# VH-VL binders against q0aze0, part 367

Target 1, 268 residues: q0aze0
Amino acid sequence: MKIILVNNRFKENTEKKAQEIAGQLSALNVEVIIDNGLDEPYAGTVDFIMVLGGDGTMLRAARRYGQRAIPVLGVNMGTVGFLSNIEINELAEYLPLILREEYSLEARMMLEVAVFQQQSLLTRVFCLNELLLRSNSPRMLSFALEISGQKLEPYRGDGLIVSTTTGSTAYSLSAGGPIADPQLDAFIVTPVASHIINKRPLVVSPEREISLHLLEEREAIIGIDGQIKMDFGAENRVLIKRAPHPLLMVNLKAKPFFTSIDRSLQRQ
Short names: E, the ipSAE of ESMFold2; O, the ipSAE of OpenDDE; V2, 0.75 times the mean of E and O plus 0.25 times the DockQ between their complexes.

## First folded at step 16 (VH-VL)

Design FF14 (framework fv_inotuzumab; at its last look DockQ between E and O 0.59; V2 from the best seeds 0.00; counts 0 for: pae E 7.3 > 2)
Fold by ESMFold2, look of step 16:
Structure FF14 (fold): chain C 268 residues (1-268), chain A 123 residues (1-123), chain B 112 residues (1-112)
Amino acid sequence: as target 1 above (268 residues)
Amino acid sequence: EVQLVQSGAEVKKPGASVKVSCKASGYTFTDYAIHWVRQAPGQGLEWIGGINTYTGDTYYARKFQGRVTMTADTSTSTVYMELSSLRSEDTAVYYCARDESYFDYLSGTFDYWGQGTLVTVSS
Amino acid sequence: DVQVTQSPSSLSASVGDRVTITCRSSQSLVYSEGNTYLSWYLHKPGKAPQLLIYDVSTRFSGVPDRFSGSGSGTDFTLTISSLQPEDFATYYCLQATHFPLTFGQGTKVEIK
């Protein structure tokens, strides 16, 4: 059995714990690849991914490995989040179940994001939470949103968020978007500080294609999961679709989403 | 307009502690991390650590681990850096700086800086 | 810790000169997604540092076109194409790919 152990290069307690866990797994004849984000993603076949850390570390794991249809377990190391399943102090209790593959999987929709300059593709990335279009200056943006070829009335404001249901409790929520059940597949389109009072958040079928471009020259950025930043200008367009594969999240411990909403949101 | 305003200069004796404040304005405080950087006389810039103002997570350079504590008060949009067990070599100008990253990553892109706080440690 | 070494430690130049400062890291600064967290700062006595360049080559908003950054892997360069009177300062590179974040030792650019 081969496992990728994903951690965060900026948290030394995570580094120490990753080495400890790798040693424990090696003693059980499990091959461990440690991915702290500095090297290219491991390209070989693996059976399981274990993420040590908070939601941010899970987001990186999802971007790197989410399209491979490999089970991913979030192990929380003290920061409250929406993407962990068990706490680090519970890992020893659940490890036998992991090794015997006695767990269920929850599929979480991902976004496929393609950024163009004129008609040329610049880059294509995947994300779990959201794409953010945001002004990179004191000036507001004027931008166009199209949904499956339908052109909406132009937007004016600080930007726009296109989120998955998983991302509904992240930046989208802070910008006034709804909390969505992560078992649903949908886009949530949330304006950021809209100057146009009738631009309400939209919930959109995952089968739609969403595109954005600026209507005037402005300095803007595209943010991916709050972790990847790209310059975005009047020459650019971004297209957003549902990614080919969902993230397969491991469930070992019941996490009652609805009864925990207020507790989890206090960290926003 | 983005501003970071720091507390005033301090003079301390060896072994004491100092607490420097950094008040942010002109942006959403919890969207950006705050870092601390110092410059001792005749020396270059030195990173001390940072705090994620959203989660409260802190990151300290190994040299300062155990002597530095950073906290954030979201109600006043203020970050505090406390350095204990002061030595004469801690005499420096201490700067706070804003980092554009807002999750587990620290990008090291310090776009706005405080005016600096001189801390002098002398017997 | 990752060592970042700037060269030269100081230099003298005249207004209008082309100035080149190098920054060498003891380890590659390429982050796994192809990003390189290398930035450049200008620092004058009595003033806060000012961001010039981030992500190796991206000019910060309001920074004049005469400043440019380049490089990859372990070797990076800040170039000032035509030095102006306000450019006499100490320049620092900063790497943030590896923990802890580390500055170069600085390069002082003085009036010749």
Scores: ipSAE 0.061, ipTM 0.608, lowest interface PAE 7.3, mean pLDDT 87
Fold by OpenDDE, look of step 16:
Structure FF14 (fold): chain C 268 residues (1-268), chain A 123 residues (1-123), chain B 112 residues (1-112)
Amino acid sequence: as target 1 above (268 residues)
Amino acid sequence: EVQLVQSGAEVKKPGASVKVSCKASGYTFTDYAIHWVRQAPGQGLEWIGGINTYTGDTYYARKFQGRVTMTADTSTSTVYMELSSLRSEDTAVYYCARDESYFDYLSGTFDYWGQGTLVTVSS
Amino acid sequence: DVQVTQSPSSLSASVGDRVTITCRSSQSLVYSEGNTYLSWYLHKPGKAPQLLIYDVSTRFSGVPDRFSGSGSGTDFTLTISSLQPEDFATYYCLQATHFPLTFGQGTKVEIK
């Protein structure tokens, strides 16, 4: 068995714990690779991914490995989040199950985000939570939204979020989007506006494609999962689709989603 | 408008502790981390550490570990930095700075800064 | 720790001059999917530092067009296309790819 341990580069405790876990697993004849994000993703075949940290770390792991159909377990290390399944102090208890591959999987839809310069592809990224288009200035943006070839009326505001149902409890929620059941596959399109009443959020079928572009010569920014940023201008287009493969999240322990929402919201 | 307002100047003796506050306003407090940076006389900027206001996680430079404590009070939108066992070398202007955060992710970009707090350590 | 070295440490220039400041890191600042956590700040005595550029080349809101950032890997540059009177200050680069976060030693831009 080969396992990747993903940790947070800025959390020394996660790194230390990753090393400790790696030692334990090695003693059990399990090959371990530690991934703190400083190196390229491991390209070889692996059987399991264990994420030590919070939701941000999980998002990174999903972007790096989610397309490979590898079981991904979120192990929380004292943070608040929606994407962890067990606590670090529970790992020892569940380790035998992991090694025997006795767990269930929950498929979570991911986004395929393609950014173009005119007709040329600049980058393609798979992500678990959302894509954000936002202004790089205090001025509002004007941009076009197209859904499966249907052109909507132009949007004007600070930006737009296209989120998965998993991402509905992230930035989309802060922008006024609905909370969605993560067991449901859908796009959530949430306008971001600070000064004007904007359009209502849209819930869109995962079978559709979403396109965005600016209607004016202005600098904007594309954000992915709050971690990847790139400049976005009038010459750029973004195409969003359902990723061809979902993230396979490991369920070792029942975690009621709707109960977790209340806990998270109380901390805000 | 985003604002970070720090507490006033402090004068301390060696061995004492100082606690500087940074009150944030004009944005959602828990959406951003707060870092602390200092500048000693005649020197450059030095990163001390940061706190994730959402998770409560702290990130300290190794140089200050064991001597610095950062806390966040969400009810008052205030972050505190306490530095203990003060030395003359700790004399500096201390700044708090906002960092865009996403759960346990930090962007490492300080977009807004406090006005600075002078901490003088002298016998 | 990752070392960040700015060059020059100081320079004298006149209004209207093109100014270039370099920041070199001891290790690559590329992280994960290509993110590069390099930002530039302007600092005047008695004032709070100000963000100019982040993610190597993105201007912060309100920053004049005369400021630009470029670079990749370990070598980064801040350029002021036409120096203005208010631009005389000390500039710092910051890397946040590696723990701990580290600033360059600073570049003081003085009036000639």
Scores: ipSAE 0.786, ipTM 0.912, lowest interface PAE 0.6, mean pLDDT 93
ESMFold2 (binder alone), look of step 16: mean pLDDT 91; pTM 0.945

Design FF15 (framework fv_inotuzumab; at its last fold request DockQ between E and O 0.80; V2 from the best seeds 0.83)
Fold by OpenDDE, fold request of step 21:
Structure FF15 (fold): chain C 268 residues (1-268), chain A 123 residues (1-123), chain B 112 residues (1-112)
Amino acid sequence: as target 1 above (268 residues)
Amino acid sequence: EVQLVQSGAEVKKPGASVKVSCKASGYTFDDYAIHWVRQAPGQGLEWIGGINTYTGDTYYRRKFQGRVTMTADTSTSTVYMELSSLRSEDTAVYYCARDESYFDYLSGTFDYWGQGTLVTVSS
Amino acid sequence: DVQVTQSPSSLSASVGDRVTITCRSSQSLVYSEGNTYLSWYLHKPGKAPQLLIYDVSRRFSGVPDRFSGSGSGTDFTLTISSLQPEDFATYYCLQATHFPLTFGQGTKVEIK
């Protein structure tokens, strides 16, 4: 068995714990790769991914490995969030189940984000939570939204969020988007400070495609999961689709999503 | 407009503690982390640590661990930095600075800064 | 800790001059997905520091076009194409790829 441990660069305790866990797993004849984000993703085949940290760390892991159909377990280390399944102090208890592959999997839809310059592909990214289009200045943006070839009225505002249902409790929520059941596959399109009165978030079928481009000569930024930034100008177009593969999240124990929402939201 | 307003100058004796405040306004408090940076006389900028206002996680430079405590009060949008066992070497201007945060992710880019708080440690 | 060496420590220049400041890290600052957490700040006495450049080459909002950032891996540069009177200050680079965060020693730009 081969396992990747993903940790957080700003949390030294996660790196230390990763090393400790690696030692323990090695003693059990399990090969371990530690991914601290300072190297390229491990290209070899692996059986399991363990994320040590919070939701941000999970998002990084998802972007790096989510398209490889590998079980991913979130192990919470002193933070709050929606993407961890167990606590670090529970790992010892569940380790035998992990090694025996006795766990359930939950498929989570990911986004495929493609940024073009004219007809040329500049970059393609897969992400678990959302894409954020925002102005690179205090001025609002004017941009076009197209869904499955249907051109909507131009958007005017600070930006737009296209989120998965998993990402519904992140930036989209802050912008007034709905909380969605993570077991659903759908796009959530949430305007950010729109100047159009009564502009509501859209829930869009995962079978559709979403396109965005600016309607003016302005500089904007595409943000992915709050961690990746891309310059976005008048000559660029972004195409958002459902990723061809979902993230396979490991469920070792029941974690009731709806009962945990109040606790998480009270902190905001 | 984004603004970070810090508490006033402090004069302390060696061995005492100082608690500096940083009140944030003009943005959603929990969407950004707050870091503390100081500048001693004739020296450069030195990172002390930071606090994630969303998760409550703190990140301290090792040299300050055990002496520094950072806290956040969401009800007042205020972050505090307390430094104990003060030494003459702690004499500096202390700045708070805003950093983008996303769950347990921090960018480490300080886009807005407080005006600074002079802390003088002398016998 | 990752060491960040800024060069030069000081320089004298005139209005209109091209100014170049270098920042070198002891380790690569490239992180996941190619992100490089290197930023530049301007600091004047008695004032709060100001962000100029982030992510190596992105200008912060309101920063004049005369400021530009470049570099990769371990070597980074801040360039002022035409120095203005308000640009006389101390400049710092900051790396945030590695914990702990570390500043360069600073570069004081003085009037010639």
Scores: ipSAE 0.914, ipTM 0.949, lowest interface PAE 0.5, mean pLDDT 94
Fold by ESMFold2, look of step 16:
Structure FF15 (fold): chain C 268 residues (1-268), chain A 123 residues (1-123), chain B 112 residues (1-112)
Amino acid sequence: as target 1 above (268 residues)
Amino acid sequence: EVQLVQSGAEVKKPGASVKVSCKASGYTFDDYAIHWVRQAPGQGLEWIGGINTYTGDTYYRRKFQGRVTMTADTSTSTVYMELSSLRSEDTAVYYCARDESYFDYLSGTFDYWGQGTLVTVSS
Amino acid sequence: DVQVTQSPSSLSASVGDRVTITCRSSQSLVYSEGNTYLSWYLHKPGKAPQLLIYDVSRRFSGVPDRFSGSGSGTDFTLTISSLQPEDFATYYCLQATHFPLTFGQGTKVEIK
């Protein structure tokens, strides 16, 4: 059995715990590869991915491995999140079930994001939470949104968020978007500080294609899952659609999504 | 308008502790980690550590581990840095700086800074 | 710890000069998906540091066009295309790819 341990190198105690777990698994004849983000993603065949950290660490794992149909388990290292399933102190308890493949999977929709310069494809990336289009200057953006070829009235404001239902509790929520059940497949399109009073969030079928481009010269950025940034200008267009594969999240322990929303809302 | 306002200058004796505050305003407190950076007289900038205000996680440079504590109070949008067992080499201007966070992810980019707090350690 | 070394330690220049400051890291600063967490700050006596450039080459909002950043891997450069009176300061690079975060030692830009 071959497992990838994804950790957050920014925090030292996560690195120490990853090494400890790798040692324990190796003693059980499990081959372990540690992915702290400094090396290229492991290209070979693996059976399981274990994410040691919070939701941000899970997002990196999803971008690197989410299209490979590998079970991914979120292991919380101290602070509960929406994407972790078990706590680090519970790992020994659940490890036999993991090794015997005795768990269920929950599918989470991902975005496929294609950025073009004029007619040329520059890059194609995947995203679990959201794409954010935002200004990279004190000035507002003017931009066009098209949904399956249908051009909406122009937007003017700080930007736009195109989110999955999983991402509905992230930037989209802060910008006034709805909380969505992550078991639903949908796009959530949320304006950021719109200067146009009638631009409301939209919930859109996952079968649609969403296109964005600027209507005038401005410095803008596309953000992916709050962690990847790409320059975006008047010569660019981005196309967004449902990714070919969902992220396959391991479920070993009941996940109380609606109760966790209450806790999160009390914090904010 | 984003602001980080720090507490005033302090004079301490060796062996004492100091607690510097950094009050944030003009933005969503939980969306940004707070880092602490110091500059001793005639020296460059030195990163001390940081706190993720969303997760509560702390990150300390090894040389400060065991004598630095960082805490956050979301209700007042204030971060505190306490440095104990002070010695003369700790004389410096201490700055807080914010770093956009996304859950447990930090970029390590310090876009806005506090005005600085002079801490003087002398016998 | 990853060492970050700036060159030169100081320089004298006149208004209008092109100024180049280098920052060299003891290890590659490339992280996941090509992200490179190298930023540049200016610092004037009695003032807080100010962000100029992040992610190697991206100007912070409101920073004048005369500031630019470049580089990759271990070698990075801050360029001021035409030095202005307000640009006399000490400049620092910061790497945040590796824990712990480390600053360069600084480059003091003085008026000739």
Scores: ipSAE 0.775, ipTM 0.898, lowest interface PAE 1.0, mean pLDDT 90
ESMFold2 (binder alone), look of step 16: mean pLDDT 91; pTM 0.945
OpenDDE, look of step 16: ipSAE 0.856; ipTM 0.931
ESMFold2, fold request of step 21: ipSAE 0.764, 0.756, 0.741; ipTM 0.896, 0.889, 0.887
ESMFold2 (binder alone), fold request of step 21: mean pLDDT 92, 92, 92; pTM 0.948, 0.947, 0.948
OpenDDE, fold request of step 21: ipSAE 0.909, 0.914; ipTM 0.948, 0.949

Design FF16 (framework fv_inotuzumab; at its last look DockQ between E and O 0.72; V2 from the best seeds 0.70)
Fold by ESMFold2, look of step 16:
Structure FF16 (fold): chain C 268 residues (1-268), chain A 123 residues (1-123), chain B 112 residues (1-112)
Amino acid sequence: as target 1 above (268 residues)
Amino acid sequence: EVQLVQSGAEVKKPGASVKVSCKASGYTFTDYAIHWVRQAPGQGLEWIGGINTYTGDTYYRRKFQGRVTMTADTSTSTVYMELSSLRSEDTAVYYCARDESYFDYLSGTFDYWGQGTLVTVSS
Amino acid sequence: DVQVTQSPSSLSASVGDRVTITCRSSQSLVYSEGNTYLSWYLHKPGKAPQLLIYDVSRRFSGVPDRFSGSGSGTDFTLTISSLQPEDFATYYCLQGSHFPLTFGQGTKVEIK
């Protein structure tokens, strides 16, 4: 069995803990690869991914490995987030279940994001929480939103968020979007500081294609999961679709989403 | 209007401790980590460490491990840095600076800085 | 620790000159998905440092467009296209891709 341990570059104790866990797993004939983000993603066959960190570390793991249909377990080392399943001090208790593959999987929709310059593809990335289009200057943006070829009336404001249901509790929520059940597949389209008061958040079928482009020359940025930034100008267009594969999150311990909403959101 | 306001200058003897505060305003406190950077006389900038105000995680340069403690008080939007066992080479201007965070993820970029706090260590 | 060295350590220039400062890292600053956390700061005596450029080439809000950044991997450049009297300062680069975070040693720019 081959496992990737994903950790956070800013949290050295995660690296130390990852080495300790790797030693224990090695004694059980489990091959371990540690991913701290400085090397290319491991390209070979992997059976399981363990994320040592918080929701931000899980987002990086999802972007790197989420399209491979590999089980991913979130192991929290501090503040409990929306994407962790167990605490680090519980890992020893659950390790036998992990090794016997006695766990369930929860699918979480991801976004596929393609950015173009005119008609040429510049980049393609995957996203677990959200894409943010925002102004990179004091000036508002004027931009067009198209949903499956249907051109909506122009937007004017600071930007727009296109999130998954998993991302509904992140930037989208702060911008006035709804909290969505993460078991649903949907896009949530949330305007950011819209000048147009009738532009409400939209919940959109995951089968739709969402397209954005600027209607006048302005400095803008596309943000992905709050961790990747791309310049975006009048020569660019972005296309957003449901990613081919969902993130497969491991469930070892019940996590009652609705009864825990207030506790988890207090950290946001 | 983002502001980081630091506590006033301190004069300390070798072996003592100093605790510098950094009060944030004009933004959501838990959206940004706070780092501490110092500049000794005639020298460049030196990163000391930081604290993620969302997670409470601290990150210390090894040189300062065991002598530095950083804490955050979310109710007052204030970060504290305490440096103990002071030596004369700790004489410096100490700055706090904010770093945009997203959960436990940091970019390592310092967009707004405090005004600086002079700490003088002399016998 | 990743070492970051700047060149030159100091320079003198006239108002209107194009000024170039380089920053070289001992290791690649490319992080996951190509993120390169290299930033540039302006620091004047008695003042707090000010962010100029982040993510190699992105100008911070309110920074004049005479400031630009470029580079990749281990080699990075800050360019001031037309030096102004207020640009007299010491300039620092910072790498945030590796723990611990490390500054370059600084480049002092003096206006003749």
Scores: ipSAE 0.707, ipTM 0.873, lowest interface PAE 1.4, mean pLDDT 90
Fold by OpenDDE, look of step 16:
Structure FF16 (fold): chain C 268 residues (1-268), chain A 123 residues (1-123), chain B 112 residues (1-112)
Amino acid sequence: as target 1 above (268 residues)
Amino acid sequence: EVQLVQSGAEVKKPGASVKVSCKASGYTFTDYAIHWVRQAPGQGLEWIGGINTYTGDTYYRRKFQGRVTMTADTSTSTVYMELSSLRSEDTAVYYCARDESYFDYLSGTFDYWGQGTLVTVSS
Amino acid sequence: DVQVTQSPSSLSASVGDRVTITCRSSQSLVYSEGNTYLSWYLHKPGKAPQLLIYDVSRRFSGVPDRFSGSGSGTDFTLTISSLQPEDFATYYCLQGSHFPLTFGQGTKVEIK
């Protein structure tokens, strides 16, 4: 068995724990690769991914490995989050099950985000939470939203979020989007506006395609899962689709989503 | 408007502790981390550490580990930095700075700064 | 720790001059996903530092277009195309790609 341990490089405790776990797994004849996010993702075949940290770390892991249909387990390091299944102190208890591959999987829809310059593809990324289009200035943006060839009325505001149901509890929520059951597959399109919101959030079928472009010569920024940023101008287009493969999240124990929401919202 | 307002100047004796506050306003407090940076006389900027206001996680430079404690009060949108066992070398202007955060992720870019707090350590 | 070295440590220039400041890191600041956390700050005595450029080349809101950033890997540059009176200050680069975060030693831009 080969396992990737993903940790947060800036969270020293996760690094230390990763090394400790790696040692334990090695003693059990499990090959371990530690991924702190700086280096290229491991290109070889692996059987399991263990994410040590919070939701941000999980998102990174999802972007790096989610398209490879590998089971991904979130191990919480004592922080608030939605994407971890077990706590670090529970790992020893569940390790035998992991090694025997005795767990269930929950498929989570991911986004396929393609950014174009004119007709040329600049980049393609898969992400678990959302794409954010936002202004790079205090001024509002004017942009066009198209859904499966249907052109909506131009949007004017600070930006727009296209989120998965998983991402509904992230930036979309802060922008006034609905909380969605992660067992659903859907796009959530949430306008971002500091002062005026003239559009309602949309819940869109995962079978549809979403395209965005600016209607004016202004600089904007695209954000992916709050971690990747790229410039976005009038010459650019973004196409969003359902990723061809979902993230396979390991479910070792039941975690009540809706009760966790109340806890998380109280901290905001 | 985004604002970070720090507490006033402090004068401390060696061995004492100082606690500086940074009150944030004009944005969602838990959407951003707060870092602390200092500048000693005649020297450059030095990163001390940071706190994720959402997760509560702290990130300290090793140099300050064991002496520095950062805390966040979400009810008042205030971050605190406490530095103990003060030395003359700790004399500096201390700044708080905002960094965008996403759960347990930090960008390491400081877009807004406090006005600074002079901490003087003298016998 | 990642070392960040700025050059020059100081320079004298006149209003209207093109000014270039370099920042070199001991290690690459580029993540596999393409992110590079290198930012530039302007600092005047008695004032709070101000963000000028982030992510190597992105100009922060409200920053004049005479400021630009470039570079990749370990070598980065801040350029002021036409120095203005208000630009006389100390400039710092900051790397946020590696823990701990580290500043360059600073570059003081003085009036000639």
Scores: ipSAE 0.688, ipTM 0.891, lowest interface PAE 0.7, mean pLDDT 93
ESMFold2 (binder alone), look of step 16: mean pLDDT 92; pTM 0.947

